# VHH binders against Mucin-5B (MUC5B), part 2

Target 1, 189 residues: Mucin-5B (MUC5B), of Homo sapiens (Human) (q9hc84r5073to5261)
Amino acid sequence: CICSMWGGSHYSTFDGTSYTFRGNCTYVLMREIHARFGNLSLYLDNHYCTASATAAAARCPRALSIHYKSMDIVLTVTMVHGKEEGLILFDQIPVSSGFSKNGVLVSVLGTTTMRVDIPALGVSVTFNGQVFQARLPYSLFHNNTEGQCGTCTNNQRDDCLQRDGTTAASCKDMAKTWLVPDSRKDGCW

## First folded at step 4 (VHH; framework vhh_6fv0_2)

Design s27 (from g1 with L100I Y104E)
Fold by ESMFold2-Fast, scan of step 4:
Structure s27 (fold): chain B 189 residues (1-189), chain A 120 residues (1-120)
Amino acid sequence: as target 1 above (189 residues)
Amino acid sequence: QVQLQESGGGLVQPGGSLRLSCAASGFTFSTYWMYWVRQAPEKGLEWVSTISGSGGSTYYADSVKGRFTVSRDNAKNTLYLQMNSLKPEDAAQYYCAKEIPYGEDFEDYRGQGTQVTVSS
């Protein structure tokens, strides 16, 4: 199953439903319904501000977060000497391309395209600030995904699954229900 | 009125190459991001590549990175996708698409597509 986002607002779900949604907060892109493979979860934060990175804090770029077992990986883009570069935070600590820990591998392709692999699960995630893609094997994640990426069932009829368990008529309406409550005082409650 | 017309698809053997073209009209081509998107049989739409209005920024799906190259000729209002080292997995209907206004449908901003078949 492959889920993609491009142009900051255009989504293609795991079963191939296309929709447009412009979010301002953090949303669940995908998470396991039942925790079978480390409670794998993907989040997109549309306005990621950090005090520790001056250039990134100034722009508040997007960030893609991955939760797997007890680990948190954040992918975002920062400015270094006037040029955009990928920044990967592994449990809040910056790491370089080629870093790996507990079965999770990170790499940077070119200067801005960040990639996370979990080879044991056949999972890969890429992000460069404008485009996102997640690849999950159907054999492992079948009938066990929810979020803005929809269901991994090979059936578009259930793609627009909302947080409350009902199916919306449009995935645009479904997308906003995957809002993650944000404890920060930045307008995402 | 946005009009996009793809061409260049066909049958090719694994390892072969094809160059797709997309002729655009009805909008100021050079000011908009353009996309290549594909749909394999029994599958949904999959994003393939993106190029900025000036051509200065390009992005690729992981599955095609290193094999496909997107480019554009703004003087000719034409978008291209050079596909090398084609695999059976690349077989799909390929669409070019214009940057979509917020709240509009993808269907209104894509062409009719061109079929790519990869078979020995």
Scores: ipSAE 0.000, ipTM 0.190, lowest interface PAE 13.8, mean pLDDT 80

Design s33 (from g1 with K98T)
Fold by ESMFold2-Fast, scan of step 4:
Structure s33 (fold): chain B 189 residues (1-189), chain A 120 residues (1-120)
Amino acid sequence: as target 1 above (189 residues)
Amino acid sequence: QVQLQESGGGLVQPGGSLRLSCAASGFTFSTYWMYWVRQAPEKGLEWVSTISGSGGSTYYADSVKGRFTVSRDNAKNTLYLQMNSLKPEDAAQYYCATELPYGYDFEDYRGQGTQVTVSS
């Protein structure tokens, strides 16, 4: 199953449903319903800079977070001497391309495309600040995912699964229900 | 008004090549990121490639990396997608897209698309 986000607001779920959602908070992209494979969870932190009349200046860096077992990996893009560079934090500590620990491998392609692999699970996550893509084997994760990436069931009719367990008519309506608990701040609705 | 017009699609055999173009107007083209996305029959929209306003940064979906090349000519307000080693799974309607400021948010724009068919 493959889930993608591009342009900051366009999503394609694990079963291929497309929708547009403009969030300004942290949302659950995917998590296991039943904790079978280290309680694998993916989060996307969205925010927008003050609009300064240009698209380039209107976007703040986004962050993609991966929780696996007891580990937290954060992928984001930062500016270093006027150039965009990927920054990977492994349990809050910056690490370089080629780092690996406890079955998790990280790499950077070019300067900004960050990749996290969990080979034992066939899981791969890529993020470059503009685009996100997560790949999960159907054989391991079928019937066990929820979040903005939808269900991994090969059935688009259940893709818009909301946090409360009901199915929304539109995945845009579903997406807003995956707001991370305790992210209730001004401007975060 | 903002306009995006794709062209260059057609029928090719597996292993063939096509060059898609997108003519943009109604905004300062060189300032904004541009996207190529596609939609295959009975499938959802799939992201293909992204290029920064200056052309200095490019990104590709894993399914096309190494085969497709995105580029732009800011003097001509034109976006390109060079597609090599085409596979049957690349058959789709291809769209160019962008996001432009609208207050504190962004508004999405996409062209009418150009059809790519890969067969026989």
Scores: ipSAE 0.006, ipTM 0.433, lowest interface PAE 8.8, mean pLDDT 82

Design s34 (from g1 with E107Q)
Fold by ESMFold2-Fast, scan of step 4:
Structure s34 (fold): chain B 189 residues (1-189), chain A 120 residues (1-120)
Amino acid sequence: as target 1 above (189 residues)
Amino acid sequence: QVQLQESGGGLVQPGGSLRLSCAASGFTFSTYWMYWVRQAPEKGLEWVSTISGSGGSTYYADSVKGRFTVSRDNAKNTLYLQMNSLKPEDAAQYYCAKELPYGYDFQDYRGQGTQVTVSS
């Protein structure tokens, strides 16, 4: 099962349903319905402001967050010497390409494309600040995913599964229900 | 049904080598990723290694990287784990699995296991 987002607002779900959604908050891209594999969860934060951001970094970039077991991995981009570079935070600590811990491997391809692998789960996630792709084995995750990436069932009819367990007529309507409430952001309650 | 039978375990001295085998039946072996996992006394399951259906991709836990090599022979429906430079901390019951180590309900997808003991 492969889920992608590109062009800032275009999504393709695990079962191949395409839709367009423009959000400015944090949303669940994918999470396990039943916590079988470390409660694996993926989030897209459309306005990620780090505590270390300087006045020169007035805009907050996008960030993709991965929760696996007790670990949190954040993928985002930062400005270094006037150029964009990938930044990977492992439990809030910046790590370099090639870092690995507790079965999670991180790498950077070129300067901006970040990759996270969880080989025990056959999971890989890539993100460059604008485009993401998440790859999960169907054999392990079928019938156990929910979020903006939809269900991994090889059936598009159930792709638009909303947070309340009902199916929306459009995945655009489904996507907004995966909002993560954040009182620190205006309009994201 | 799915059947997995591990073998090749035993007692070795630190620095020694063992080759584990897993004979699989009841499913189309070549289309499934396969896993080696282990469990030491009083500890939980620990993932050791993963190999793709074709054998073209392999992955290892940091604790065994460079010492263990996973391979498979799809014509024989057999999975292997070559273990070199064995350490006392590698002593455990070793299992092969068609399902992941972090899925707690995979008793029907793993065998009896094979015991690896590293003296002192």
Scores: ipSAE 0.000, ipTM 0.150, lowest interface PAE 16.1, mean pLDDT 81

Design s35 (from g1 with Y102E)
Fold by ESMFold2-Fast, scan of step 4:
Structure s35 (fold): chain B 189 residues (1-189), chain A 120 residues (1-120)
Amino acid sequence: as target 1 above (189 residues)
Amino acid sequence: QVQLQESGGGLVQPGGSLRLSCAASGFTFSTYWMYWVRQAPEKGLEWVSTISGSGGSTYYADSVKGRFTVSRDNAKNTLYLQMNSLKPEDAAQYYCAKELPEGYDFEDYRGQGTQVTVSS
């Protein structure tokens, strides 16, 4: 199963359903329903690309966060000496390409494309500050994912699963229910 | 039916080298990430190395980084592990696997293994 986000607001779920959602807060991209594989969870933090805060204004991904077992990995892009560079925080500590700990491997291709692999689970996540992609084996994660990336069931009919366990008519409506409450982002939606 | 057959193990002195092979059949080999894992006597299973389907990405456990090299030949459906500068700690049964699931029986995803012994 592959889930992607591109253009700041366009999503493709694990089962291939496409939708558009303009969020300006942190949302659950994916999490396990039952904690079978280290309670794997993915979060995407969004913001406005410019100072404009209108409903039609462009959104940009700020950071991608991965929770696995007791570890937290944050992928973001920062400006260093006038150039964009990927920054990977492993339990809040900056790490370099090639770092590994407890079966989690990180790498950077070029200056901004960050990749996190959990080889034991066949999981791979990439983020470059604009595009996100997560690859999960169907054999391990089938019927055990929820979030903006939908269900990994090979059935698009259940892709728009909301936080309360009901299915929305549109995945755009589903996406907003995966909001992570945060007092620092008043008016998140 | 997935089949994995390891070979190339044996007895070697510390500092020596061995090359392991894994012949795969029953699935589209080139589309799967492949793994090398090992199990020492009276110890748990330890991940050693991973290689992407195309061979473009490789990863290693810290204990073997710089000494082991994983590679594959997709035309021959074969996975390899070149082991250099072997240490007593590397003595184990080595397995190749097409997946390493935490929630499933690992035996369904690995071959029978090949024994590596390192003795001074």
Scores: ipSAE 0.000, ipTM 0.143, lowest interface PAE 16.2, mean pLDDT 80

Design s50 (from g1 with T31S)
Fold by ESMFold2-Fast, scan of step 4:
Structure s50 (fold): chain B 189 residues (1-189), chain A 120 residues (1-120)
Amino acid sequence: as target 1 above (189 residues)
Amino acid sequence: QVQLQESGGGLVQPGGSLRLSCAASGFTFSSYWMYWVRQAPEKGLEWVSTISGSGGSTYYADSVKGRFTVSRDNAKNTLYLQMNSLKPEDAAQYYCAKELPYGYDFEDYRGQGTQVTVSS
């Protein structure tokens, strides 16, 4: 199952349903319904402010967060002398391409394309600040995913599953329900 | 051969300041992210700060934000940590480290360290 986002607002779910959604908050891209494989979860934060980004005040970049077992990996971009560079935080610590811990491997292709692999699960995630793609084996994650990436069921009819367990008329309507409440962000409650 | 030599530690009173230095050799210093880490008596290793190869990006542990400033002089192959408003909780052996390798093996890239003591 492959889920992707490009152009900052265009999504394709695990079963290939396309929709457009513009959000300013943090949203669940994917999480396990039943915790079988380390509670694997993916989040997209549309306004991620780090210490360095806060100093700039105006524009916080996007960040893609991966939670697996007790580990937290954040992929984002930072501006270094006018150029974008990928930044990977592994349990809040910046790490370089080639770092690995507890079966999670990180790498950077070029200067901005970050990649996380969990080989034991056949999972890979890529992000460059604007485009992401998550690849999950159907055999392991079948009928056990929810979030903006939809259900990995090989059936588009159930892709617009909302947080409350009902199906929305459109996946654009569904996407809004995967908001992660965040009191630090205006309008993200 | 990667060599890192820390200096600048000492005894200070709470609220005091110290500036630590790390002299690097044996690698292309400007190409690597550098780390400051510390280890207090009877505690584990704690990450303190990170700076990118160019010096354009800096990151800090929550416990030191607003008080510590990391910087580097690539022409002199030297990393710095300016520590202000020191607290008793900051007392530790401080180490500089070349970028984190596979699996967090700090031994290969860690210097010998410099001791910081904050009393009373």
Scores: ipSAE 0.006, ipTM 0.252, lowest interface PAE 12.3, mean pLDDT 82

Design s51 (from g1 with T31D)
Fold by ESMFold2-Fast, scan of step 4:
Structure s51 (fold): chain B 189 residues (1-189), chain A 120 residues (1-120)
Amino acid sequence: as target 1 above (189 residues)
Amino acid sequence: QVQLQESGGGLVQPGGSLRLSCAASGFTFSDYWMYWVRQAPEKGLEWVSTISGSGGSTYYADSVKGRFTVSRDNAKNTLYLQMNSLKPEDAAQYYCAKELPYGYDFEDYRGQGTQVTVSS
């Protein structure tokens, strides 16, 4: 199962349903329904502001977060010496391409394309600040995913599964229900 | 149209060495992490080693650390596994893979395999 987002608002679910959604907060891209493989979860934060919140010109960039077992990996793009560079935070600590811990491997291709692999699960996630792709083996994750990436069932009829367990007529309507309330952000929707 | 072709397996005595090769085609080899996995008779798939696209990062299962070395030649689209100090427990069908194969599926991102037999 492959889920992708590009252009900041265009999504393709694990079963190939396409939709457009533009949110301003953090949303669940994918999580396990039943915790079987480290409670794997993916989140997209549409405005990730680092500590310098008062920068005169700054739009906060996007960040993709991966929660696996007790680990938290954040992928985002920062400006370094006038150039965009990928930044990977592993349990809130910046790490370099080639870092690995507890079966999780991180790498950076070029300057901005970040990749996280969990080889034991055949999982890979890539992100460059504007485009992401998540790859999960159908054999391990079938019937056990929910979120904006839909269900990994090889059946598009259940792709627009909402947080409350009902199916929306459009996946755009489904996508907004995967909002993660962040107590640090007012007016998030 | 990803194709992976393993070679280099054979019969070796305990303590011996073998070098496995995997010829890849149908994708941009240097952009992908590559994997070696093995399956012994009457056992499930076991991950052996992983190497990054550039070859700069390598990882090994605890059972093979210090004895096996993974490498790649991106100019030749070839992945290698150098196996030293082979033990009877290393006897298995060895596969290279672009993704890790798991589950009941017959075919998951891997080649046909090459057999390694270790016996006296």
Scores: ipSAE 0.000, ipTM 0.132, lowest interface PAE 15.7, mean pLDDT 80

Design s52 (from g1 with T31R)
Fold by ESMFold2-Fast, scan of step 4:
Structure s52 (fold): chain B 189 residues (1-189), chain A 120 residues (1-120)
Amino acid sequence: as target 1 above (189 residues)
Amino acid sequence: QVQLQESGGGLVQPGGSLRLSCAASGFTFSRYWMYWVRQAPEKGLEWVSTISGSGGSTYYADSVKGRFTVSRDNAKNTLYLQMNSLKPEDAAQYYCAKELPYGYDFEDYRGQGTQVTVSS
């Protein structure tokens, strides 16, 4: 199953449902319904691309966070001497391309494309500050995902699963229910 | 009026190559990020590649890295996707897309697409 986000607001769920959602908070992209594989969870923190905070303004992903077992990995893009560079924080400590610990491998291609692999699970996550993509094996994660990336069931009918367990008429409506409550900030909704 | 017109698709054998083009009009092409996305039969939309307005930054889906190359010619308002080592899994309708302003459907800023078929 593959989930992706591009252009700051365009999502394609694990089962291939496409939708547009413009949030400016942290949202659950994916989490396990039942903690079978280290309670794997993915979060995306969004913000306005410019200082203008209007409803029509473009949204940009600020950071992608991965929780696996007891580990937290944060992928973000920062400005170093006037140029964008990927920054990977492993349990809040910056690490370099090639770092690995407890079955999690991180790498950076070029200056901004960050990748996290969990080979034992066939999981890979890529983020470059513009685009996100997560690949999860259907055989392991079938019927056990929820979040903005939807369900991994090969059935689009259940893709728009909301936090309260009901299915929304549109995945745009579903997406806002995956707001992380503690991420609330001024102008966040 | 924003218009995007894809071309270059066709039937190719596994291992073959195709070069897709997207002719853009109705907006200042060089100021916008452009995207290639595809939709395989009976599957959903999949992001393939992204290129910055200047062409200085490019990004690729893991499934196409090392095989596909995105580029653009801002003087000609044209976006390209060079596809090498094509696999059966690459068969899809390919679309180019412009970043959307709020309130517009994705379809309003996506072209009609060009069909890529990979078979023996």
Scores: ipSAE 0.005, ipTM 0.292, lowest interface PAE 12.0, mean pLDDT 81

Design s53 (from g1 with T31N)
Fold by ESMFold2-Fast, scan of step 4:
Structure s53 (fold): chain B 189 residues (1-189), chain A 120 residues (1-120)
Amino acid sequence: as target 1 above (189 residues)
Amino acid sequence: QVQLQESGGGLVQPGGSLRLSCAASGFTFSNYWMYWVRQAPEKGLEWVSTISGSGGSTYYADSVKGRFTVSRDNAKNTLYLQMNSLKPEDAAQYYCAKELPYGYDFEDYRGQGTQVTVSS
């Protein structure tokens, strides 16, 4: 199953349903319904600010977070000497391309395209700040995903699964239900 | 009044090449990121490539990286996708798209697409 986001707001779910959603907060892209493979979870933070409150929200980059077992990996883009570069945080610590730990491998292609692989699960995730793609084997994850990336069931009819377990008429309506509440962020929806 | 017209598709043998074009009108082409996406029969939309307004930044899906090259000619308002070493898995309807304003669906702003078939 493959889920993608491109152009900052256009999504294609694991079963191939397309929709447009422009959120300004943190959302669950995908998580396991039943924790079978390290409780794998993907989150998209549309405004990842590491600076003070004086930074304009529109200037904060996106970040893609991966939770796997006890590990947290954050992928984002930052400015280094006036140029954009990928930044990978592994348990809050910056790491370089080629780093690996506990079966998780990270790499950077060029200066901004970040990749995370979990070979034991056949999982790969790529992110460059504007586009992401997540690949999950159907054989391991079928009938066990929820979030903005939808279900991995080979059936588009259940793709728009909302947080409360009901199915929305459109996936753009579904997408907003995967909001991650965070009292530190005001005015997000 | 945004219009996108794809062309250049056709039938090719595995290992062959095609160059797709997308003629854009109705907006200031050089100000927008542009995208190539595709849809294979019985499958969903898959992002293929993206290029910045100036052409200085390009990004590719893992499945096409090293084989496809995106480019643009801002003087001609035209987007291109050079496809080399084509595989059966690349057979799909190819669409170009621009970044949409909030609240608009991708389906509302895509062109008719151009069909790529890979067979011997």
Scores: ipSAE 0.000, ipTM 0.234, lowest interface PAE 13.2, mean pLDDT 81

Design s54 (from g1 with G53T S57Y)
Fold by ESMFold2-Fast, scan of step 4:
Structure s54 (fold): chain B 189 residues (1-189), chain A 120 residues (1-120)
Amino acid sequence: as target 1 above (189 residues)
Amino acid sequence: QVQLQESGGGLVQPGGSLRLSCAASGFTFSTYWMYWVRQAPEKGLEWVSTISTSGGYTYYADSVKGRFTVSRDNAKNTLYLQMNSLKPEDAAQYYCAKELPYGYDFEDYRGQGTQVTVSS
């Protein structure tokens, strides 16, 4: 199953349903319904301001967060000497391309495209600040995903699964229900 | 049209050494990070090693660190894995990959693999 987002607002679910959603908070892209494989979860934060980025009147970038077992990996793009570069935070610590720990590998292709691999699960996630793609094996994750990426069932009829367990008429309506409850505390929406 | 062909496997005694090779074609080898993964009988895929495009950065699973060395020759489009101090736990079919395998897609971008048996 492949889920992607491009152009900042266009989504394609694991089962291939396309929709457009413009959010300004943190949303669940994907999480396991039953915690079988490290409780894998993906979040998209549309207004990511770190404590370390305190001095400037600069815009807060987007960030993609991956939770796996007890680990928290954050992918974002930052400015380094006037050039955009990918920044990967592994449990809040910046790491370089090629870092690996506890079965998770991180890499950067070019200067901005970040990649996280979890080989034990056949999972790969890529992000460059504007585009993301998550690849999950159908054999492991079928019937066990929820979020803006939909259900991994090879059936588009159940793709627009909302947080309350009902199916929306449009995935655009479904997408807003995956708002992370506390994200508004950061002044987003 | 990615093709990967592994070789160099065989039977070796504990403490022995083997050198695996992976011949790549159908893509610009020098622009890709490359991976070694293995699969023991009745077990899932296990990542073994990663090497950057230039070979300047290498990473290893904890279970093989200090014993295995990955390298590449971009002029020959070939990836290598030097395996020293082999243990029975290293017995597996070894694959090279252009990207880490997904259960769904693994057959589409890996080679046939090369078998490593460690027994006395």
Scores: ipSAE 0.000, ipTM 0.142, lowest interface PAE 15.4, mean pLDDT 80

Design s58 (from g1 with S52R)
Fold by ESMFold2-Fast, scan of step 4:
Structure s58 (fold): chain B 189 residues (1-189), chain A 120 residues (1-120)
Amino acid sequence: as target 1 above (189 residues)
Amino acid sequence: QVQLQESGGGLVQPGGSLRLSCAASGFTFSTYWMYWVRQAPEKGLEWVSTIRGSGGSTYYADSVKGRFTVSRDNAKNTLYLQMNSLKPEDAAQYYCAKELPYGYDFEDYRGQGTQVTVSS
């Protein structure tokens, strides 16, 4: 099952349904319905502000977050001396390409394409600030995913599963229900 | 080796039409989603259109909806973008791209592009 996003707002779900959704908040891309494989979860934060981004008109980049077992991995793009570079935070600590811990491997391809592998699960996630792709084996995750990436069932009829357990007629309407409430961000409650 | 080669760009006047083509090789074309993206001078990549491998589903950016039509000929391994009612803001380098594989950058699976200019 492969889920992707490109152009900042265009999604293809695990079962191949395409839709467009523009959000400014943090959303659940994917999470396990039943916690079978470390409660794997993926989030897209459309405005990831760090303490370093203090200018009044500063743009906050996107960040993709992965939760697996007790670990949190954040992938984002930052400016270093005028150049864009990938930044990977492993449990809030910056790490370099080639780092691994507890069965999670991180790497950077080129300067900005970040990659996270969980080989025991056949899971891979890539992100470069503009495009992401998440690969999950159908054999392990079938009938156990929800979020903006939809279901991994090889059946598009159930792709637009909303947070409340009902299905929407359009996945655009489904996507907004996966909002992660954040009191620190205006409009993201 | 995946190869994508765009063609059909050129200079056109506002309101004119162009048809872009993308010749694909090195993979089973009919099984993959394909998309058109563009990049105007000093701007980022903008998604334009997507088409399912079978050709049965098409999607468009709001800025081009109703004016552009994506299609494919799986027997010829060719992707097309019919552009009608062209506007100055459509001027850009146009790229075709294959559904991204695990762990690879967009740049690894896009063609070299074809330039579209719109001027009087």
Scores: ipSAE 0.000, ipTM 0.124, lowest interface PAE 16.0, mean pLDDT 81

Design s59 (from g1 with T50Y)
Fold by ESMFold2-Fast, scan of step 4:
Structure s59 (fold): chain B 189 residues (1-189), chain A 120 residues (1-120)
Amino acid sequence: as target 1 above (189 residues)
Amino acid sequence: QVQLQESGGGLVQPGGSLRLSCAASGFTFSTYWMYWVRQAPEKGLEWVSYISGSGGSTYYADSVKGRFTVSRDNAKNTLYLQMNSLKPEDAAQYYCAKELPYGYDFEDYRGQGTQVTVSS
């Protein structure tokens, strides 16, 4: 099953449903319904603010976060000496391409395309600040995903599954319900 | 105004190759990331490839990885997609697009497209 986002707001769910959603907060892209494989979860944070020693003014770019077992991996793009570069935080610590820990592998293609692999699960996630793609094997994740990426069921009828367990008429309406309450962000919607 | 014009589509047999071109005008081409996206009949848009302004970073959808190569010629304001080992599943209208600020509609910055048909 493959979920993608491009152009900043255009999504394709695991079952191939396309929709457009413009959110300004943190949203669940995907999480396991039943915690079978380390409670794998993906989040898109539309305003990831962090201190930067190289930037004159703070910027809040997008970040894609991966939670797996007890690990947190954050992928974001920042300005370094006037150039856009990928920044990968593994449990809040910056790491370089080729880093691996507890079955999670990290790599960077070029300067901005970040990739995370969990080979034991056949899972890969890529992000460059504007485009993401998440690949999950159907054999492991079927009937066990929810979030803005929809269900991995090969059935588009259940793709617009909302946080409360009901199905919305449109996936745009569904996407809003996957808001992550974040006390750090006032005015989140 | 931003203008994008695709060309190079056509009919090809399975296993064949095509090279798509996208001529860009109305913006500083070399400073923007560029996309290739496609839409098969009665299907939604599918992202195909993404390339940085300098051409130094490229990204591909898993369905085309290893078969398609994106490139650009900034001196000619032209984006390319080399498609090898074409499959029936690759048949679609192909569009090039400029990277958009968050919240802008992809359709506003998409070209008119070029059709790729794969049949025996």
Scores: ipSAE 0.005, ipTM 0.243, lowest interface PAE 12.6, mean pLDDT 80

